VHH binders against FERM domain-containing protein 4A (FRMD4A). Designs and how they scored, part 38

Target 1, 303 residues: FERM domain-containing protein 4A (FRMD4A), of Homo sapiens (Human) (q9p2q2r20to322)
Amino acid sequence: RRCQVHLLDDRKLELLVQPKLLAKELLDLVASHFNLKEKEYFGIAFTDETGHLNWLQLDRRVLEHDFPKKSGPVVLYFCVRFYIESISYLKDNATIELFFLNAKSCIYKELIDVDSEVVFELASYILQEAKGDFSSNEVVRSDLKKLPALPTQALKEHPSLAYCEDRVIEHYKKLNGQTRGQAIVNYMSIVESLPTYGVHYYAVKDKQGIPWWLGLSYKGIFQYDYHDKVKPRKIFQWRQLENLYFREKKFSVEVHDPRRASVTRRTFGHSGIAVHTWYACPALIKSIWAMAISQHQFYLDRK
Short names: E, the ipSAE of ESMFold2; O, the ipSAE of OpenDDE; V2, 0.75 times the mean of E and O plus 0.25 times the DockQ between their complexes.

## First folded at step 19 (VHH; framework vhh_sonelokimab_d1)

Design p2 (from z5 with S54Y; at its last look DockQ between E and O 0.60; V2 from the best seeds 0.00; counts 0 for: grease 25.9 > 24.2)
Fold by OpenDDE, look of step 19:
Structure p2 (fold): chain B 303 residues (1-303), chain A 127 residues (1-127)
Amino acid sequence: as target 1 above (303 residues)
Amino acid sequence: DVQLVESGGGLVQPGGSLRLSCAASGFTFSDYIVGWFRQAPGKEREFIGAISGYGGSTYYAVSEKGRFTISRDNSKNTLYLQMNSLRPEDTAVYYCAKSEYDYIYLIGSRTLYMDRWGQGTLVTVSS
């Protein structure tokens, strides 16, 4: 089957995927295009009919996944799957660069919540990385039109494009003398401080039917108000979790809650355990399940 | 009504083997995690192991790995516990149980939340 893999550097790989090809093998192939050694942070994903990003399971064949029924090639995305606290922990420059590209993409696509002024600052680092030192207002304005530096939402929040550009220019002028590497590091430093960075969000409902966002990250499982992905309402760190469960449209976590008196759980011997349950369509629940397990494993591997 | 009925218990000599069965009814057996527990006299009920519904993944308590094997036959709505190399310390009432869930990922616990229990079957290991 024809597949198109979108890479973080905007290249597209066209492949004829054979029935026996494992997702891991595909990842290895894609990673080779970047001379990537630290593959464990990355994955291949596709967007389902609802727009949700689904990660390929590495132990499964590529063609075993439920791709949307669309005409044309299957569109796949090479992206960071497992985030870390800081790129300073990464060993290879190639990995760092890909994290940078991934962050740029996420911000541009508005997957990460960013204030407009921060966006302008980030845009300046994108310019510094791509073009070097400030040259002229005209050149910068031209370059900003070509670079994925200004998300649409940021533009809409201000009176004019010119205003936004001016703000970017103001920041950009301050970066004079920074190397490409410095620009990347500084960009990522800002991005890594953003509360929505490194979080995989899933739209879920509780037992009462109230909508929530469930966020999975290197920190744990977080529950957010549906209108606020920035401030979590509940935080479940990985170390607090006892077990994860799912069935059909139901995903549950058991957590240690020292404040809760002996919930007479039908479980022998565990006092202080609370159960939290969320609901979604079966496909999404499976996605949550898979990511939760993988993320937890990632957590353990780094511990 | 959900029913779990254990069978196969009895007296066995040390080093012997025994296979327990649990007949399930009143629910779609294949859709749920089912497992085995045991309770020795004067002790708390302890988790032995469990098996997922569709995936067939098995989970075991660390203490029981290697000697005990859990399996299921969904066509017969039956859960099995094969016990080998039995010891006097294995003397207990053995319970089968079902979960509300089909899949489980164990993180910190050596036990599972189960929503239904059988009546148990006594296994006595004695010379």
Scores: ipSAE 0.688, ipTM 0.849, lowest interface PAE 0.4, mean pLDDT 93
Fold by ESMFold2, look of step 19:
Structure p2 (fold): chain B 303 residues (1-303), chain A 127 residues (1-127)
Amino acid sequence: as target 1 above (303 residues)
Amino acid sequence: DVQLVESGGGLVQPGGSLRLSCAASGFTFSDYIVGWFRQAPGKEREFIGAISGYGGSTYYAVSEKGRFTISRDNSKNTLYLQMNSLRPEDTAVYYCAKSEYDYIYLIGSRTLYMDRWGQGTLVTVSS
């Protein structure tokens, strides 16, 4: 079947996928285009029929995944699946550049909530990386129209495009002499400090029907108030978790709490363990399940 | 009502073998994970292992050292525990339990959460 793999550098890889092709083999093919050795941070994703992002499982055939039932090519995305605290832990420049491209995409697509003032500073590093030193206001305004630097929400919060461009120019002028590599590092340093960076968020409900965000990352599983993705209400680090559970519309974590009293014969299941449960449609729960297992396996590989 | 009834307990000599059974009713047995636990006198309840519905995947506690085997027969709604090379420290009340979930991912493997429990069957290992 015909597949279209969207790459992080705005290119697309068009290919005819054979029925027996494994997802790992497709990832290897895409990684070879970038001479990428550190493949463990990346994955291939698709949007399912419900609009949620799903990841190809490396030990499965590509065409065995539940793609939307539409005519035309299967649309796939090569992107960062497993985030780390800093690009300073990455060994190769190819990996660092892909993380930079991924971060720019997340900011531009408004997947990360960022104050407009921070957006303007980030845009200045995008210009420094892509075009070098500031030359003139006219050139910057032209370049900003061509680069994916200013998300729509940031533009809407201010009186005009020109105002936003002027704010970017003020930051950009201060960067004279900064190398492309330094601009990437400075960009990533800011993005990595954002609380919403590197977290896969899922809209869930508790048993009472109250909505929450559930966040999954290499750090663990986090529960957030639906109106506050920044500060978690509950934190479940991987070392605190005993087991994960799933059935149909519910996902649960079992937390080991050594401070709890011993289980009595009458009240089984309380051997220092608490269970927390969230609900969503079955497709989303399956996505949460797959991501949680993958993130825990990534955590173990780093530990 | 969900019922889990253990049987097959009793007195056995060290080094012996014993097979426990758990008869299940009141739920679709094949849809759920079921498992075995034990509680020795004066000790906390200890996870032994569990087995998935269809597919028969087994999960054993990290403390389990390969002397026990869990199996199920979905056509008879029955869970089994085969215990070999029994020792006096295996003396305990053995409980059958049912999970409300059909998928488990073990992180710690020290215990499992179960929502329904049997009354237990006593196994005594003594000369």
Scores: ipSAE 0.565, ipTM 0.793, lowest interface PAE 0.9, mean pLDDT 88
ESMFold2 (binder alone), look of step 19: mean pLDDT 80; pTM 0.832

Design p3 (from z5 with S54W Y113H; at its last look DockQ between E and O 0.68; V2 from the best seeds 0.64)
Fold by OpenDDE, look of step 19:
Structure p3 (fold): chain B 303 residues (1-303), chain A 127 residues (1-127)
Amino acid sequence: as target 1 above (303 residues)
Amino acid sequence: DVQLVESGGGLVQPGGSLRLSCAASGFTFSDYIVGWFRQAPGKEREFIGAISGWGGSTYYAVSEKGRFTISRDNSKNTLYLQMNSLRPEDTAVYYCAKSEYDYIYLIGSRTLHMDRWGQGTLVTVSS
């Protein structure tokens, strides 16, 4: 089957995927295009009919996944799957660069919440990385139109494009002398401080039917108000979790809660455990399940 | 009404083997994780093992790994526990249990959340 893999550097790989090809093999192939050694942070994903990003399971064949029924090639995305606290922990420059590209993409696509002024600062680092030192207002304005530096939402929040550009220019002028590497590191330093960075969000409902965001990250499982992905309402760190469960449209976590020491668990012999349950369509629940397990494993591997 | 009925318990000599069965009814058997627990006199109920609805995954307590085997026959709505190399300390009431879930990922505990229990069957290991 024809597949198109979108890479983080905007290249597209066209492949004829054979029935026996494992997702892991595909990842290895894609990674080879970047001379990537630290593959464990990355994955291949596709967007389903609802727009949700689904990660390929590495132990499964590529063609075993439920791709949307669309004409043309299957569109796949090479992205960071498992985030880390700081790129300083990464070993290879190639990995760092890909994290940078991934972050740029996420911000531009508004997958990460960022204040406009921060966006302008980040845009300046994108310019510094791509073009070097500030040259002229005219050149910068031209370059900003070509670079994925200004998300649409940021533009809409201000009186004019010119205003936004001016703000970027103001930041950009301050970066004079920074190397490409410095620009990348500084960009990522800002991005890594953003509360929505490194979180995989899933739209779920509780038992009462109230909508929530469920966030999975290297920190654990977080529950957010549906209108606020920045401040979690509940935080379940990986070390607090006892078990994960799912069935059909139901995903549950058991967490150790010292405050509930008096509450009898439905399981024999253990007190102080609370159960939290969320609901979604079976496909999404499966996605949550898979990611939760994988993310937890990633957590353990780094511990 | 969900029912779990254990059978196969009895007296066995040390080193012997025993196979327990649990007949399930009142729910779609294949959709749920089912498992085995035991409770010795004066002790807390302990997890032995469980099996996923489709039978592809099994979970065991560390202490029981290798001696006990859990299996299921969904066509018969039956859960099995094969116990080998039995010891006096294996003497207990053995319980079949049902989870409300089909998939479990164990993180911090060797126990599972179960929502229904059988009445149990007594296994006595004695010379």
Scores: ipSAE 0.722, ipTM 0.865, lowest interface PAE 0.4, mean pLDDT 93
Fold by ESMFold2, look of step 19:
Structure p3 (fold): chain B 303 residues (1-303), chain A 127 residues (1-127)
Amino acid sequence: as target 1 above (303 residues)
Amino acid sequence: DVQLVESGGGLVQPGGSLRLSCAASGFTFSDYIVGWFRQAPGKEREFIGAISGWGGSTYYAVSEKGRFTISRDNSKNTLYLQMNSLRPEDTAVYYCAKSEYDYIYLIGSRTLHMDRWGQGTLVTVSS
């Protein structure tokens, strides 16, 4: 089957995938293009029929996944699957650069909640990394048209493109002499501090039909008000969890919470254990399930 | 109407073996996780283990020492608990139970949430 793997550096790999090819082998092939050794942070994803990302399971064959039924090649994405607090923990420059490219993509696609003034500062580091020191306003305006630096939402918040460009220029002028590597580190330091960085969000409902965001990361499983992805309403850290459960349209976590224990529950085996349940279509629930298991395994590997 | 009926309990000498059965009806048995618990006199109910509906995966409590084996026969709608090397501490009422879920991922492995329970069968281990 004809596959197209979108890379983080604007390249695409076109390939014919044989039925026996494992997802692990595809990841190894893609990693070789970057001379990437630290493959454990990355994965290959596709967009399902509902518009949600699904990750290839490394122990399964690529073609055993439920790809959308549409004409043309299967579209796959190479991207960061498992985030960490800081790129300072990464061993290789190749890994750091891929995290940087991934973060730029997330900001440009508006997957990370970020104020427009922070976007302008981030754009200045993109310019410093790609083009070096500031030279002139005209050059910057030209470069900003070519680089994926200013997401549409940030531009909509202001009366003109020129205003946004001027804000970027003000930040950029302060960076003279900064190396490419310093710009990458400064960019990532800001993005890593953003509350929505590194969280995989899923739109779910409770039993009463009230919508929520469910966020999955190396820290655990977080529940957010549907209108506030930043501050969680409930936090289920991996160390608090007893079990995860799934069936059809529902996903549940069983938490160990001694604050909710009662004398009656102590007597009858409910020593502070509570179950929380969320609902979504079966495809999304399966995605939540797969991500939860993989994030917990990543947590255990780093414990 | 969901029913779970345990059988096979009784008196067994220390070191002996016993197989418990749980007959299930009123639901599609093969679609659900089912499992075993026990409650010794004066103690809370303990999770022993569970088995997936697709018959391949067993899940045992962290405290389980490997003397017990859970199996199922979907053609007979029956869950089994094979108990070997029995000790007086194994004296308890044994319950089978049904989950409302297809899939479980064990993190703590100390307990498991179940929505329907059998009435129990008494196992007494003494000389």
Scores: ipSAE 0.535, ipTM 0.809, lowest interface PAE 1.1, mean pLDDT 88
ESMFold2 (binder alone), look of step 19: mean pLDDT 80; pTM 0.829

Design p4 (from z5 with D31E S54Q; at its last look DockQ between E and O 0.77; V2 from the best seeds 0.66)
Fold by ESMFold2, look of step 19:
Parts: structure tokens; C-alpha cells; sequence
Structure p4 (fold): chain B 303 residues (1-303), chain A 127 residues (1-127)
């Protein structure tokens, strides 16, 4: 079967995938294109028929995943699956550069909540990384048209493209002499401080049908009001969890925190234990289940 | 109405064996995780083990020493606990329980959340 793997540098890898190929083997092949050794942070994703992102399970065959029923190649994405607090924990420059490419994509696609003034500073680091020191206003304006540096939301919040370009130039001029590597580090330092960075969000509902965001990351499982992905309403740190449960359209976490007293009719003889449940279509619940297990295993591997 | 009824308890000599049964009704038995717990006098309820509704995967408490075997017969809607090499410390009320889930990922491995419980069957191990 014909597959198209979208890479983080906008290239596409066209493959004829045999039925026996494991997802791990595909990840290894893609990683080799980047000379990537720290593969544990990355995965291969696809969008399912309901429009939700799913991750290939490394121990399963690629073609055994539930891809959309459509003509043409299976579309796959190589991207960061497991985020960390800071790129300073990464050992290889190849890994850091892929995190940088991933972050630039997230900002440009408006997947991360960021003020437009911060976008202008981030764009200056993109210029420093790609083009080196500032030379002239005309060169910068030309380069910004060719680089994915200014997301549409940032542009429409201001009176003109020229205004936005001038703000970027103000930041860029201050960077003279900064190395490519330093520009990447400074870019990532800002992005890593953004509250929506590094969180995998899932649209779920509670038992009453009220919508929520469920966020999964190295920190744990967070519940957010549907209109506020920034400040969580409930926080379930990995160390507070006893078990995870799943059936069809529901996903649940069991919280065991001796410092927090919680009593339900479903609990016998345990102080501070409670079960929290969310609902979505079966495909999304399976995605949440797989991500939650993977994030917890990643958390354990780092301890 | 969901109902779980334990049977097979009684007096057993040390070193003996006993098989407990749990008859289930009011739900599609094969679709849910079911398990065994026990409560000795003056102690908290203790997880023994559970078995999935799909494929028959078994989960045992970390403290379990391999003397007990959990099984199910979906055609009879019955959960079983085979207990071998019984000791006086195994004296307890044994409870059958049902989860509302069919997949578990163990983090703490101390217990499981169960939705419905039986009334229990007493097992006494003494000479």
C-alpha cells in the first residue's frame, strides 16, 4: 500500500508499504533520514476518519491501523510525540533541530496560544537561524514572505503586514553576532514557556454531556474548560494515579492521594481515592488510552 | 439488576484446596473485567486478582504468591478462584466484584476500582 510520510522539514517520503512492516521499522527508516538517535521523543501520526490525530503503535503493523477510507496514499506525519521541559535535556543537536522544526510548525499552524508581540520576537530568531545577521529592511521583508514565520492570526491583529515586519526588524537588529545554535536555543526557550506547549489536547465530554479539554503530557493528565486550554480545572499528576481504565466510549483515571480525602459509593475502605471519567467516540477514547499509557511509560523511563 | 453471588466457601484444613465460584447475572458477563478480593477480620479489603472479559488476561496483586488461579467460564456466566496450599492466614470473607471497564493499565498495582460487589463467602482455614 502507498504511504506518504510528511517530514518536519516539509519534505515527503513516498513509500510502498508491505503488509508485514512494523510501525517501529517505519519510524527507524524515517529517523535515519535525519541521523536521529534519540528516537524516543518522536512518533508517526495520522488523521482518522473523524478528524482526530492518532499515533502508530510501534509494536503493530503499519497497515493494521484504522486509516480513513479514501483514494490515494495513506498520509502519515513524523512529529514530536513526547515533550520535555527543556531542550537542554536533549543530548544531540539533530534532536534539538527537530524539536525546533516541530515548534515552528506548531506556531505557524496556530496550535500554540501565543501573543503577537511574542510571535514577532520568535520570527526574529527564525531569521537569525535561517539567514544570519540583519543586513537591510528590504532583505528582511523579502525573507519573511518566504519563511513560515508570521501566522495569519498575528497578521490580522495589526494594521498592516509592514507594521508586523517592522516589529520583527526591531527584534532582529538586536541579534547581530548571534550564532545559529544560540538562535534555536532562544526560540525554544520562549516556546517552552508558553502554557499550551507540549500538551496533547483531546475534546471530551463528562457524563452530563458538558465539553472539556483533556490534556496529556509528561506532567500528567489535565482537565480544562472547553474555552480555556491554558489554566487547568483539574490536575492529575502521574504520581497521584493508581490505575487507568477504558471501555468503548469512556476513559477513566483512578486517583490515589492519601493527602486528599475523597469518598464515593464506588470506593470501599480507601481514603483519598476517586475515579474521574470522560466520554468521546470509541476511536478518540482509544487514542487517549494509547497516549496516556505511552506518556506514563515515558514518565517512568525518565525517573 | 446486576447480581454477583459467591459460593464454595467453608472450612478447610491447612494445606488443602478450595474452589470458589461467582455466579453473575444482569449484565453481559463476557464484556467486563471481574475479580476477587478478600477481607480478613480487622483488616482492610485486599485485592487478589482479576481477569479480563477479552482474551482472558489475568492480573494478580503484587503480594500474590502464585497459590491462587483466577478463571472464568463465559458460557456459564461464572468466575472462579482456585486456591491451593491454603494457610490459616487465608481465612477471610472472599468477594467477587465487577468492573465497568474491559481494559486496565496498572500504575500502583495495589487495588482495582470495581463497580459492583457480591455479598461474600467465608473461607476458614483451620485444623
Amino acid sequence: as target 1 above (303 residues)
Amino acid sequence: DVQLVESGGGLVQPGGSLRLSCAASGFTFSEYIVGWFRQAPGKEREFIGAISGQGGSTYYAVSEKGRFTISRDNSKNTLYLQMNSLRPEDTAVYYCAKSEYDYIYLIGSRTLYMDRWGQGTLVTVSS
Scores: ipSAE 0.563, ipTM 0.784, lowest interface PAE 0.8, mean pLDDT 88
Fold by OpenDDE, look of step 19:
Structure p4 (fold): chain B 303 residues (1-303), chain A 127 residues (1-127)
Amino acid sequence: as target 1 above (303 residues)
Amino acid sequence: DVQLVESGGGLVQPGGSLRLSCAASGFTFSEYIVGWFRQAPGKEREFIGAISGQGGSTYYAVSEKGRFTISRDNSKNTLYLQMNSLRPEDTAVYYCAKSEYDYIYLIGSRTLYMDRWGQGTLVTVSS
């Protein structure tokens, strides 16, 4: 089957995927295009009909995944799957660059919540990385139109494009003399401080039918108000979790709650365990399940 | 109504083997995790092991050291516990249990949440 893999550097790989090809093999192939050694942070994903990003399971065949029934090639995305708190822990420059590209893409696509002024600052680093030192207002304005530096939401929040550009220029002028590498590091430093960075969000409901966001990250499982992905309502760190469960449209976590002396575990003998349950369609729950397990493993591997 | 009925308990000599069965009814058996627990006199109920709905995954308490094997036959709605090399300390009432879930991922727990329980079957290991 024809597949198109979108790479973080905007290249597209056209592939004829054979029935026996494992997702891991595909990842290896894609990684080779970047001379990527630290593959463990990355994955291949596709968007389902709802727009949700689904990660390929590395131990499964690529074609075993439930791709949308669309005409044409299957569209796949090479992205960071497992985030890290700081790129300083990464070993290879290639990996760092890909994290940068990934972050840039996420911000541009509005997958990460960013204040407009921060967006302008980040845009300046994108310019510094791509073009070097400030040259002229005209050139910068032209370059900003070509670079994925200004997300639509940021533009809409201000009176004019010119205003936004001016703000970017103001920041950009301050970056004179920064190397490409410095620009990348500084960009990522800002991005890594953003609350929504490194979080995989899933739309779920609780038992009462109230909508929530469930966030999975290297830190744990977080529950957010549906209108606020920045401030979590509940935080479940990986070290606090006892077990994970799922069935059909139901995902549950058991957590140690020392404060709940009274919560009788439905199982004989363990006091202090609380169960939290979320609901979604079976496909999404499965996605949550897979990510939760993999994130936990990632956590363990780094511990 | 969910029912779990254990059978196969009895008296066995140390070093002997015993196979317990649990007959399940009142729910779609293959869609749920089921497991075995035991409770010795004066002790707390302890987790032995569990098996996923489709039988693809088994989970065991660390303490069982491979002496116990859990399996299921979904066509018969039956859960099994094969116990080998039995010891006097294995003397207990053995319980079959059902989970609300089909899949589990164990992080820190040596036990599982179960929502239904059988009445148990007594296993006595004695010379």
Scores: ipSAE 0.677, ipTM 0.847, lowest interface PAE 0.4, mean pLDDT 93
ESMFold2 (binder alone), look of step 19: mean pLDDT 80; pTM 0.832

Design p5 (from z5 with L112P; at its last fold request DockQ between E and O 0.64; V2 from the best seeds 0.59)
Fold by OpenDDE, look of step 19:
Structure p5 (fold): chain B 303 residues (1-303), chain A 127 residues (1-127)
Amino acid sequence: as target 1 above (303 residues)
Amino acid sequence: DVQLVESGGGLVQPGGSLRLSCAASGFTFSDYIVGWFRQAPGKEREFIGAISGSGGSTYYAVSEKGRFTISRDNSKNTLYLQMNSLRPEDTAVYYCAKSEYDYIYLIGSRTPYMDRWGQGTLVTVSS
């Protein structure tokens, strides 16, 4: 089957995927285009009909995944799957660059919540990375139109494009002398401080039918108000979790809760376990399940 | 009403083998994780292992050491525990249990919560 893999550097790989091709093999192939050694941070994903990003399971065949029934090639995305606290922990420059590209893309696509002023600062680093030192207002304005530096939401929040550009220019002028590498590092430093960075969000409901966001990250499982992805209402660190469960439309976690020492659902074992359950369509629950397991494993591997 | 009925227990000599069965009723058997536990006299009940609804995944306690095998036949609504190389310390009442879920990921104590239990079957390993 024809597949198109969108790479983080905006290249597209056209592939004819054979029935026996494993997702891991596909990842290896894609990674080779970047001379990527640290593959463990990355994955291949597709967007389902709801717009949700689904990660290929590496141990499964590519064509075993439930792709949308659309005409044309299957569109796949090469992206960072497992985030880390800081790119300083990465060993290879190629990996760092891909994290940078991934972050740029996420911000531009408004997958990460960013204040407008921060967006303007980030845009300046994008310019510094791509073009070097500030040259002129006119050139910068032209370049900003070509670079994925200004998300639409940021533009809408201000009186004019010119205003936004001016703000970017103001930041950009301060970056004179920074190398490409420095620009990348500084960009990522800002991005890594953003609350929504590195979180995989899933729209779920609780038992009462109230909508929530479930966030999975290297830190654990977080529950957010549906209108606020920045401040979590509940935080479940990986070390606090006892077991994970799912069935059909429900995903459950057992968490150690010292406050509930007197209340236990367990017939056997230690006390102080609380159960939290979220609901969604079966496909999404499976997605949550897969990510939770893999994210936990990632946590263990780094511990 | 959910019902789990263990069978196959009895007296066996050290080094012997025994296969336990658990007959399930009152629920869609294939949709749920089922597992085995045991409780020796004077000891706490301990997890042996579990199997997913489809049978595609099995989970074992760390202490299992590969002597025990869990399987299921969904067409017969039956859970099995094959025990090999039995030891006196394996003497216990063995329980079949049902989970609310069909998939589990064990993180902490690696003992899943089970919402229904059988009455148990006694296994005695003695010379």
Scores: ipSAE 0.694, ipTM 0.850, lowest interface PAE 0.4, mean pLDDT 93
Fold by ESMFold2, look of step 19:
Structure p5 (fold): chain B 303 residues (1-303), chain A 127 residues (1-127)
Amino acid sequence: as target 1 above (303 residues)
Amino acid sequence: DVQLVESGGGLVQPGGSLRLSCAASGFTFSDYIVGWFRQAPGKEREFIGAISGSGGSTYYAVSEKGRFTISRDNSKNTLYLQMNSLRPEDTAVYYCAKSEYDYIYLIGSRTPYMDRWGQGTLVTVSS
């Protein structure tokens, strides 16, 4: 079957995928394209028929995943799956550059919540990385048309494109002499500090049907009000969790709370357990389950 | 009405073997994790192991690996516990239990939550 893997550098890999090809082998192929050794941070994703992002499971065959029923190539995306606190933990420049490309994509696609003035500063680092030192206002305006530096939301919040460009220029002028590598580090330092960076969000509902976001990251499992992806309502750090559970449309986390323990020694089924449950379609719940296990294994591997 | 009925308990000599059964009714057996627990006199209830609805995943307490084997036969709605090399310390009431879930990932507690329980079957290991 024909597959099209969208890469982080705006290129696509066109492949004929054999029926027995494992997702791990596809990831290895894509990683070799970038001379990437630190594959553990990356994955391959697709959009299912319900419009939700799903990750290929490395021990499964690529073609056994539930792709949309349409003719044409299967569309896949190579991107960061497992985030870390700082790129300073990364060993290879190839990995750092892929994290930078991934972060730029997330900012441009408005997947990360960020103030417009921070966007303008980030755009200045994009210019410094791609083009070097500031030369003239006219060159910067031309370059900004070609680079994915200014997301639509930031542009809409201001009177004109020219205003936004001028703000970028003011930041850019301060960067004279900064190397490409330093620009990448400075860009990532800012993005890594943003509250929504590195979080995989899932739209779920509680038992009463009230919508929430679940966020999964290297820090744990976070529950957010549906209107506020930035400040979590509940935090379940990996070290605080006892067990995870799943069945069909529901996903649950178990927390043993010694301050809220309820013991009915004469009655089965009561052991001071606090269980929190969320609901979504089966495909999304399976995705949450797979991500939660993978994130916990990633957490353990880093200890 | 959900029912779990244990059988196969009794008196056995040290070094012996027993196979416990748990007959399930009142729910779709193959949809749920089922498992075994035990409670010795004066002790707290102890997790032995559990098995996924399909039978494809088994979960054992660390202390019980090697001597006990959990299995299920979904065509007979029955959960089994094969116990070998029994010791006097294995004397306990053995309970069958059912989860509301199909899959568990054990992190900190190493003991899964169960929502339904059988009445138990006594196993006595003594000379």
Scores: ipSAE 0.525, ipTM 0.799, lowest interface PAE 1.0, mean pLDDT 88
ESMFold2 (binder alone), look of step 19: mean pLDDT 81; pTM 0.838
ESMFold2, fold request of step 20: ipSAE 0.468, 0.464, 0.491; ipTM 0.758, 0.764, 0.749
ESMFold2 (binder alone), fold request of step 20: mean pLDDT 81, 82, 82; pTM 0.837, 0.842, 0.847
OpenDDE, fold request of step 20: ipSAE 0.650, 0.652, 0.665; ipTM 0.831, 0.834, 0.839

